# Designs tried in a protein design chat: VHH binders against Bark storage protein B (BSP). Part 37

Target 1, 288 residues: Bark storage protein B (BSP), of Populus deltoides (Eastern poplar) (Eastern cottonwood) (q09117)
Amino acid sequence: AHLRLGLVFTSDNNERALQDSGLYSPDSEDSSVDIAGRRFHSGTLNGSSIVYVKTGSHSVNMATTLQILLARFSIHGVIYFGNAGSLDKKTMVPGDVSVPQAVAFTGVCNWKKFRSEKGKLVFGDFNYPENGENLLGTVEYEKIKMFSPSEAPKEVFWLPITKSWYNAATEALKDMKLRKCYSDECLPGEPKVVFGSKSSTSDFYVRNKAYGDFLNDNFDAKTADTTSASVALTSLSNEKLFVVFQGVSNVAGETSSNSRVSYLASYNAFLAATKFINSIPTPRLACE
Key: E = the ipSAE of ESMFold2; O = the ipSAE of OpenDDE; V2 = 0.75 times the mean of E and O plus 0.25 times the DockQ between their complexes.

## First folded at step 16 (VHH)

Design A5 (framework vhh_8ghr_2; at its last look DockQ between E and O 0.01; V2 from the best seeds 0.00; counts 0 for: pae E 21.6 > 2, unsure alone 62.4 < 65, placed apart)
Fold by OpenDDE, look of step 16:
Structure A5 (fold): chain B 288 residues (1-288), chain A 126 residues (1-126)
Amino acid sequence: as target 1 above (288 residues)
Amino acid sequence: EVQLVESGGGLVQPGGSLRLSCAASGFTFSSDYAIGWVRRAPGKGEELVAAIYSWGGRTDYADSVKGRFTISADISKNTAYLQMNSLRVEDTAVYYCAANPRYGYLTVNPQEFDYWGQGTLVTVSS
C-alpha cells in the first residue's frame, strides 16, 4: 500500500478546474466515498495518487472536512489550492498564484470597549470624511491555541507552511508559466507565481480597501481568503506536511473580477498545485 | 530559432485519409508544450482542429473532427502528427502546425500559439 496526497479546495470552480484539466483519473467508477455530507474522491492526478475533496467555505467546513480526510484516508501530506484576494496590487494581481510562507487567522479578535485601551485596529482612524472617534471602538487581534501530539498546546499567530514543502515548491515552480487567457479573455499582463508572502484568513472575505490596506501595512499580508489558515492549523495539529496555493481572483476594494478571470485564477492555482504534487515522491507504507 | 515544417497535405477524395506531419526544431517535446493544428478554410477564420499537451498527454479536438482526426506526438522525432480519416469536403483548408513551448496546460486558443508553420493545403474533392 502507498500513501496518498490530500488535495483540498473549497468551490465548484476549483473542482471544475480539476475536472477540466483532464489530468485526474479516478481509481474506479466507484472510487468516491461520502462522509458527513462531503464526497471524497480517490484517484490519480497526472499519475500521482491523491484523494481530493471539495470542502466548501469557510474555515470550519475546511477544518472538519480535512480532519475527516486525515482520519479516514492514508494521507502523507495536504495540498490546498483555492482563490484569494490581493491586498497589494503592486505585488499580486488577478491571475497570479501566491505560495505563502505563513498564514494567520486575522478574524480572531477582542473587540474592545469604546474609549478603553486601544487595539491595533482603531475604527475611528477610518472615519469619512475625516478621522475621529467611533463608537465601535477598537479591535485587538489575538493568538490562537494550537494543539499537536508532540508538544504542549501553544499560542500562535502565524502558522508556517511546511518549510521543506515550501522549498520544494519554490524549486518545482521555478519559472513556471501560468495561463494568461481563458475562453477568449486574457489578463492584461503575464501572470506569475509569487513566493514568500503572508496570508490573512478570516470568516469574512476582505473586499474593503481600507481594511485590506490595514492588513497589508500592519501584518504584511498580501492575500486574504477564508480557509488557508484552517488548512494550516488542521495539518499542523495532525503533524502533516502541507502547502498552500492561492489563485488571486480579485483586489480588495476593487470591482470583482468576472467569472472567467476568477476561474483562470482557480485554474492557475490548480496547475501550480499539480506541478508541485508531481514533483514530490509519495512514500510507501511499510509492509506488515 | 523555432521552426515548424508541415508536410503531408494534398488532394484526397471524400471518405479518404491523410496524415499530416509537423517537424519541430528550436524546442524539444521533452519540455512543457502545446502543439496544435489550426486550419483556415477559404473565406473562413482560423479554427483550432486539434491540440496535444505535454501534461498527461491530453488531446483536444474540435467537435467538427471528433472521432475522425487524431493528433499525436513522437518525442523521439520531435514531430507531431494529424491523422485525418473520413475526410469531408468541408475539411478543405490550409492546415497549420502551431506550437506553444511555454506551457502545456488547458486548451490553447489559436492566439496563444507562439510559433506557426507555413501551412499545408488539404483539398477534399470528388
Scores: ipSAE 0.047, ipTM 0.580, lowest interface PAE 3.1, mean pLDDT 91
Fold by ESMFold2, look of step 16:
Structure A5 (fold): chain B 288 residues (1-288), chain A 126 residues (1-126)
Amino acid sequence: as target 1 above (288 residues)
Amino acid sequence: EVQLVESGGGLVQPGGSLRLSCAASGFTFSSDYAIGWVRRAPGKGEELVAAIYSWGGRTDYADSVKGRFTISADISKNTAYLQMNSLRVEDTAVYYCAANPRYGYLTVNPQEFDYWGQGTLVTVSS
């Protein structure tokens, strides 16, 4: 009956950040429902009416769960938070939060016939120790077909974050303080929010520096994850507002962050998402 | 409380151009609104001329104005616009700015708008 925001995330660490905050209050003792093995929770987050759900990892799990959320609940718009890897340590380091303007699937590819035509990713450029041709050839990145109620299906690559919500996030978060320390471990510098980035989504984790550099150089992508583009595609197909908050947990090519830094990344993304949710004009007093 | 104020109407020759503005107060275009221009010619009902949705940049136009009119919104100024080019005598009407605060992918017509401006007269005559 009441307008709610949808808060979606993939992992136990994301959920733990929400739980550890103490900011969530369920609507009642029996305010959750299980659908397709996921638990949908109805309540308030720091006074704002939400439905939240832990979806499971990767794009298929996210798209499945988000479509259920949008079909079975009255959702005004979608807020995603989760972890991502930095592709550019000069811009973002672990603990920072990225608020992208656009996301794209970079795992939807046409693996070209050897020597028949040139794709964007040329494996021979990355031979070690020397450059040269190899039998993997080249890969071209493909657009996806986006369906929506209001227009004919169209081919898209960059999926834009909702402009009004992106703009609201830049204003709400520009002076935000993020968490520096957890369990006696502190980030080496002050964590910050970075706006205006582009983000890469694929079904594989980008830990390889050469490929991370390729994405940054060829797409201007600053972060990589496994989920954000599926949030964008599903939201756009349902004509819902959406925004993405990425906590940086690692840098491509560097050793993986420990569990405490990974949790800080989740918590800082959660803080950014919550601050944004509290800035939205939806009346908190009417829904309290 | 919520207010929509149109401006930019007037007398113009056939083939000329006008730009209508709709300034909003009491709410902002940063939320999920559909914004439209509806016109009423003398002795006729309401016609949805153009609509814009905040999501995805989708626009809709009446067949009678397609290719001649362009709707847009400037979120930073909380203002919507209707650029009217190649005006014809049959475009003479009172033009109303209207807004729908409903959610989702609603396709709008005049019955779906909750808030209306006072209207601005556009006269296309030699």
Scores: ipSAE 0.000, ipTM 0.097, lowest interface PAE 21.6, mean pLDDT 85
ESMFold2 (binder alone), look of step 16: mean pLDDT 77; pTM 0.801

Design A6 (framework vhh_8pnl_2; at its last look DockQ between E and O 0.01; V2 from the best seeds 0.00; counts 0 for: pae E 18.4 > 2, unsure alone 63.0 < 65, placed apart)
Fold by ESMFold2, look of step 16:
Structure A6 (fold): chain B 288 residues (1-288), chain A 124 residues (1-124)
Amino acid sequence: as target 1 above (288 residues)
Amino acid sequence: QGQLVESGGGLVQPGGSLRLSCADAGFTFSDYAMAWYRQAPGKERELVAAIYWGGRTDYADFVKGRFTISRDNAKSTLYLQMNSLKPEDTAMYYCAANPRYGYLTVNPQEYDYWGQGTRVTVSA
């Protein structure tokens, strides 16, 4: 039936991690297919049968590409890896890998009429170009409606990672060693895998410390990215198993211009995804 | 911390064969990349062969199909089958493991674990 795993990621940097590993083998010289401008690759990742695709940035590109993957290929489940920002440096620092238990869209908002008392995020006064009265007001965060074949549409905020795959990941990745150095630059400490977090997804990057703190304080979110909730929503809507691996590339509110650390984050997320993929049951016929 | 222990070295005639082994009970080999290096007297240590944790292999140019790297993950043992040995193959042979990374490099400083070496001498 559904023998292949789907491996999805957004960027050239993620794809370079896969390529630099040397672990991917295409099924044949012509084992890719272009559909709607995206290239789907069929092959093996360290012996496990996969289809992978580079989707492009942000939630709409991921959801569009993933729906094509699920519709056109026989996919048992979906593995995502990519970069994320830490919202809590006591828990996670650059180079670490987060394996969240749940993800949510935090960019689905109702910007309330000024002076509404129903908003959760309240803007204070602003001072550009001239200090003045606060007219920005408040923002209320909203649930989304999730559709699936087996039940009526329901309102959801937290999108849960597939429980059986989350549990398998905790077992497969415990004590996993991650890459510490790239070229002549090394992380200040030993990178680690962190389980059990919640993650925030929005189509804007969260680099502002105050907003990152708000997300952490009000949602218990430990990471923020632009993609993970779209993987979750699309997978759940199609009733497919899924899991998310986030490589921490920065901390919200701290300056990061270091492309080497960003690449290490991608590589470590790739390593975690690969080890998970190789840990779940696959048939391996000796004479094929 | 597991330790790697090589065996199977010795004195052999040109054209002969040896099978090197590298064992460690402290590693789960399925999750690590492994390699054989060699160091001839007065020379720097150089890569001979490498095996990825999924079975892909790389060989140095000077091997030219004479050596085969393999491993048995269930027995935690790495092998190097050396055929058609030449005097220039005389060296100390070391096994190495990189449990931190999913890939191999020619840079010896990126390997975390090394064996003590086994001597291979090819002479008349």
Scores: ipSAE 0.000, ipTM 0.159, lowest interface PAE 18.4, mean pLDDT 83
Fold by OpenDDE, look of step 16:
Structure A6 (fold): chain B 288 residues (1-288), chain A 124 residues (1-124)
Amino acid sequence: as target 1 above (288 residues)
Amino acid sequence: QGQLVESGGGLVQPGGSLRLSCADAGFTFSDYAMAWYRQAPGKERELVAAIYWGGRTDYADFVKGRFTISRDNAKSTLYLQMNSLKPEDTAMYYCAANPRYGYLTVNPQEYDYWGQGTRVTVSA
């Protein structure tokens, strides 16, 4: 058995991007395995040995699927690509690909009474008019307990991307050209790969501008999705290398992008992931 | 190679209105993010408003709902409706087209096409 890279994503569009690329070749006609309702595919992506699986949306689906992948297959590293929303339209726009350096669960919170603490997300601060009351109270963000085989559990907020892989991605994807057009629709400018950002993950997708701005201003989060932190937590818990590629599909508070733009973002994230995968050699091949 | 020509500037009293136009692009107008910049005497050029191919618009903080950017792709014309003008709005206004980026914080140097500018003077 060969040591392979795990490629995980959530949606049909992500899978479509992989398929449409023509870069994936299955090991055989029957090189897939069904486990817990998920289908795991063994093959090569532009010559690199991988196992890929579509996990479905949200953190629990990602976590459970990725854990199965790591338990049942010889995986030495995890690559995620998917879609995210921009929380800063000044730096990231639809079609861009974000490679964050860290991700966090921003849906892990204590919901408290009205004006219980300062410096938190206070619903009352968003009243209209300004001096009105909001009985929804205050949300305080919490750290998450992270488990690993080699050390005691610890409380963490930011989950860092594997440093070596992040650096490798930075080098490999330098000046990378992304797709500007899909079908009859083109982006207004050249899409770009953006490094160094932080990302927010929650079980709700951020569409609200005020909340997006809050995340950006207070946590320096530039993108928001529903799964990236789950990839990070699971990978770290298994002491596996991992990296995240997010195709920006929309901007929080803006009208949703059409299906073509969304797909283009997904495709660009896939391309970035593929280029990275091809830049890192397989550490060891076992004899079959 | 492309050209942008601004028009509509002039002298107006405080509280008045002007409508600027930018036309004669000579390129595929709909493929570009378009923006209005202004430069007051002794000041640096600053972004006023931007509009992208998807219709999204962005405005500088000083606009405060007074200005509206719009585009007519069929006519290859960009507009800036300016209402409630203030003396502080006195400047040369420039039209720009950016083929590279579709976000607000575009460096003026990143625009491929600039107009010659139209002067707006707000004075009592």
Scores: ipSAE 0.000, ipTM 0.222, lowest interface PAE 15.5, mean pLDDT 87
ESMFold2 (binder alone), look of step 16: mean pLDDT 76; pTM 0.781

Design A7 (from z07 with V107E F112Y; framework vhh_7aqx_2; at its last look DockQ between E and O 0.86; V2 from the best seeds 0.00; counts 0 for: pae E 7.4 > 2)
Fold by OpenDDE, look of step 16:
Structure A7 (fold): chain B 288 residues (1-288), chain A 125 residues (1-125)
Amino acid sequence: as target 1 above (288 residues)
Amino acid sequence: QVQLQESGGGLVQAGGSLRLSCTTSGFTFSDYAMGWFRQAPGEEREFVGAIYSWGGRTDYADSVKGRFTISRDNAKNTFYLQMNSLKTEDTAVYYCAANPRYGYLTENPQEYDYWGQGTQVTVSS
């Protein structure tokens, strides 16, 4: 028997994409297990053995659920697909799929007092009008401590996607055509897969243009979500391979896309993930 | 050069059967979902059915469901439309089309990049 891949996502729309595709087949009618309020589904995705679970939104839900997945199931690697906001409209727009090479927790910060030494983000720099003081002070971004079985804990900012899987994704999804229309609504342009970007993760969704621009300009972050870095940290801590697929649903600072565009983004991310899954070999268990 | 060529069309009596073929070249056939469309005189082009690139999953218009079957042979770069229990209303020019998008089927002709020239199917009473 082959090891299974873990497929994780956050929302009902993501799950709907999986279901609507018709590509998932459960192993049996009773091939699901409930653990800690989450339902884990065992089956095949277009012939590849997987376990998938909807984790709910934000980092803690993702981390907790993914850790359970890795502890309770024979998982070879972790595939994430979900939704994100674009921080650079010139690079990617709603409907596109981002495959980032690295992700970071940008919500891990020291919030400094008013008139303290300037941090990386000075609230006063964003006053409107331009002149004046901001009593909220400054925010300094921090590294996080990363634990692993084989190494001493270390401080890290960027969490890299598994290099081998990133490269494999780049090859497998080269020139991939994504879905352009859903129902009666079509994207204004041809959606594309974007490689090489960095992504920001925080416990808040970035909808503020000024902050989005800040992240883009200072960290070279092109997308923002609430869960990708949690996938990375958990996978790395368990020494598991992982890759991230983000469907772009909106642009920071702009009005939210309608539900159809958001779903289309989810669906495209799912398609990208599925194609990748089908492109990689899955090792056999040593006992077989 | 991309080419799609339909064959197998002709005149058939109502209740009869016909098998259409679409032979392709100039692109990686196995990477594309393939679709059949038809257009009757004075009517808009309509979706008949489609098949996934990597499998046998198919989708059909309600008007042909249970009567028509789509299949493909990736080794021959050819896919087929088996039409059974033909009706006079099935009379049309039938077109094959290629969709490069992975993992789904669509009825939207605008999502198909390549088209054949069409083959005439006439069903007489």
Scores: ipSAE 0.166, ipTM 0.625, lowest interface PAE 1.7, mean pLDDT 91
Fold by ESMFold2, look of step 16:
Structure A7 (fold): chain B 288 residues (1-288), chain A 125 residues (1-125)
Amino acid sequence: as target 1 above (288 residues)
Amino acid sequence: QVQLQESGGGLVQAGGSLRLSCTTSGFTFSDYAMGWFRQAPGEEREFVGAIYSWGGRTDYADSVKGRFTISRDNAKNTFYLQMNSLKTEDTAVYYCAANPRYGYLTENPQEYDYWGQGTQVTVSS
């Protein structure tokens, strides 16, 4: 009957970070259940009661799995961790953890007729090396309609992280030291936690520098991933508390990071999520 | 103002035992994972073992598994290494070190921010 925290992530590397930590203890030998092909695990993470699930990649898998979690388990709030790309290497580099204050879908778009003047992304502005006509034309970004039990449906673009949990994360994670090394490979600097960013979510990875710069310049987005806005939308629609931790695995436009750096990014996001979870009051006698 | 001090080193016959202590001050001991390292003359520091900040879980170098035991007493701000069945190759300066990185045991000395001055352990045949 006790409300638990939901810990959600998409990938094998995210799950491997949790498993390698040794911080998770299942409630019993049979404390997992399979629903729609995903395994939901009930236990404790470094002493805090959680249900965790590996959802599968991208927003549809996350939203589907998270809705199952919220419908079938007694969940107080949702913690997401996963990888993201930096859109601004002056702010964040591989190994760092981003704690955004807002996320948005930037893959909900209207691809305008050729020569339409209504699109925000104008492919012709990016011709290289020469100016000329660009037959891809323009793309307009669209708001989505958010449904919830206590308010009429409304058009939204920015989905805010739960203010009380964002504030708690800033306090709990200030001065946090993160993992620097995996095997014989160490990050060139000390990885850090960065607060207050805005983040872009779409179903395509943003590895292109020009598009990454466009997102940064036009939306003030510091990171891009494929998942975070779906966590936000689903949590807000169910009126659940939530927070997002993004491990930076690459910088848009730069050479791809190797698998060790990508794993460090996952691990650092996991460490940040775990420290946050352990910082939240969990009064056993305060439950209804 | 952070200090780590090792004690308990000395001369011991092969097959004997020693217990090292690491007394700490200037930081919240219970927030740190702790590690033992050792260094023979002319060699790099070598990982011996580590323990989580809240105790319980430990990790050891293969060369000392089954012979060495690490423990901590958070109430006394003290970190221990029990060394049994000592061999001449265990001769080294032993260092305690503190790792502020949450939830993570590591053998990489680059991830330890604070180090003791070391205590000599000499195992004679």
Scores: ipSAE 0.018, ipTM 0.578, lowest interface PAE 7.4, mean pLDDT 89
ESMFold2 (binder alone), look of step 16: mean pLDDT 84; pTM 0.859

Design A8 (from z07 with S53W W54S F112Y; framework vhh_7aqx_2; at its last look DockQ between E and O 0.01; V2 from the best seeds 0.00; counts 0 for: pae O 14.9 > 2, placed apart)
Fold by OpenDDE, look of step 16:
Structure A8 (fold): chain B 288 residues (1-288), chain A 125 residues (1-125)
Amino acid sequence: as target 1 above (288 residues)
Amino acid sequence: QVQLQESGGGLVQAGGSLRLSCTTSGFTFSDYAMGWFRQAPGEEREFVGAIYWSGGRTDYADSVKGRFTISRDNAKNTFYLQMNSLKTEDTAVYYCAANPRYGYLTVNPQEYDYWGQGTQVTVSS
């Protein structure tokens, strides 16, 4: 028997992408199980054995669901695909797929007292029409404590994607062609897979351009979502391999993309994830 | 086509004032932070100041702080450098530049995408 890969995503659109592809085949009509209100599906994705589950947003839902997946199923590694916003229009646009090398919780913060020591984010710096003081004061970003079985807890900011899988993804998705059109609507340019970026995760979706630029400039974050760091933290805590695929749905500060573009981003992320899944070997379970 | 054009440069006596303008076209002006740089003969290009897209936030080099003021008019696609109490050491070619990251001001010229041709400012003793 082969170990399975865990495939996790958040939204109905993500699930729709999986379903619409025709690449998923359930093991049987009864190959799903409900645990804690989540439905886990066992089957194959284009021939590769997987368990997939829709987790819902945000980080807590992802973490809780993924932990259940890892505890209840024989999972070799974790693959995430979902949607994210671009924080740098020059590097990524809607329809593109980002494969980040690291992700961070940028919502883990110390909200400083007014007129105390300045955090990295100073609300007063963003006053309109003038610079000045702001009663909200400043916010300083903090590290998060990461637990693992093999070592003492440690404070971390960036959570790195599994190096071996990142490299494998880079090779597997080289020159990958993504979908440009959906339902008679086409992107203005050819979508591409982008490697090497960093991503921001928080319990709020970043639609503000000023804050997006702030994240990009101060943390070198190119995308923002609500769940990727949760995937990383949970996987690392369980000593599981993991990789993240983000379909870019929008650009921070711009008008939201229409539903078709958003879906196309989801679909492209799914395709990237699928291609990766099919490129890696799945180990066999050692006979107990 | 993206264009940035500086104007207002010239010869002025020490202690005098000068106002530079940068008129832009070919891009969405209101989406960009704008910066002023200057380069004296034999010197590296240096940061003078920058302004956020909204015009509310500005940053200045220490050498010009308190003397120079940057402003912008988004309706005219123009931003300005008011230079007061000019010194001989302010003599340089002044360049305007556009930064797509209007939520962050940077002193690094490499982060600016578009540049003007420059205007000469000469301060005599």
Scores: ipSAE 0.000, ipTM 0.204, lowest interface PAE 14.9, mean pLDDT 90
Fold by ESMFold2, look of step 16:
Structure A8 (fold): chain B 288 residues (1-288), chain A 125 residues (1-125)
Amino acid sequence: as target 1 above (288 residues)
Amino acid sequence: QVQLQESGGGLVQAGGSLRLSCTTSGFTFSDYAMGWFRQAPGEEREFVGAIYWSGGRTDYADSVKGRFTISRDNAKNTFYLQMNSLKTEDTAVYYCAANPRYGYLTVNPQEYDYWGQGTQVTVSS
């Protein structure tokens, strides 16, 4: 009869950060359970009671695994950490951690018939060397319908992070010093936590500068990943608290970071998530 | 004003023991992981060992494992290095350092914000 925190992430590299930290202690030698091919681990993270699970990549894997977590375990709220690309190097560079205030699916689209209607993404604006007509036409971005127990289904685009948890994260993580080095390889500057951003989620990686700039210009998105909006949608639909920590691993349009910088990004997101988890009160049962 | 001051160094015969202390002031000691480093003449500064802010976790360089023990007393704002079975190759200036980075112990000197001035340890044959 104890409520636990859910810690979710997608990849082996994320799990390795947790394992390398030495901060996780399982409840017992056999405190894991397999459900639908994923392994759910019950234990403590630096003293705080959690269930964690590695979900697999992208929105569908995250949403299905998170729904299982919320349905089969007594979870008070959801903490996600993982990697993201920066869409604005003036605000965030590799090694930094983004704590967004809202996330949205930007892969839910209406691709318009050529010359019939003007959408938000106009491919002709990206012609090289000069703008003009483009047979791909235009794309309009769509809202999605969100279902929840307390309200009629509604169309949403921006999915807000839980305000109380966002505020708690800003307090707990202000002035936080992040990991700068791995195996004597160090980031060129001091990595930092950035609050208040908006984030784009789609099932493709945004490595293209032109599209990254479009997302930044038209949505004020500072990061892009493949999972955060699925965490948000699933948590909101189940009326659970949630918060998102994104480790910046690359900048759209620039040479990709090497594997050590990518690992540092994962590790820094993990550190931010852990410090947040340790800063909030111990979950208690709603009644008994 | 942040200060770290090492003490307890000196001359000792091989096989002997020394205890180093690092007294700290000007910062919240219990928020910092602490590390010992050493540097012999003409060599790079090398990691000796580190201890988490709570005192519950430690890490040591392979060359000192089993011989050196790190501890801390948060009530006294003091950090210790017990050195046993000393060898001539342990001769160096020993530095204490403070690391504010949450969540791990680091061997990398670039991740320590504050450093002491060092104390000489000389191990004679």
Scores: ipSAE 0.011, ipTM 0.557, lowest interface PAE 8.7, mean pLDDT 90
ESMFold2 (binder alone), look of step 16: mean pLDDT 82; pTM 0.844

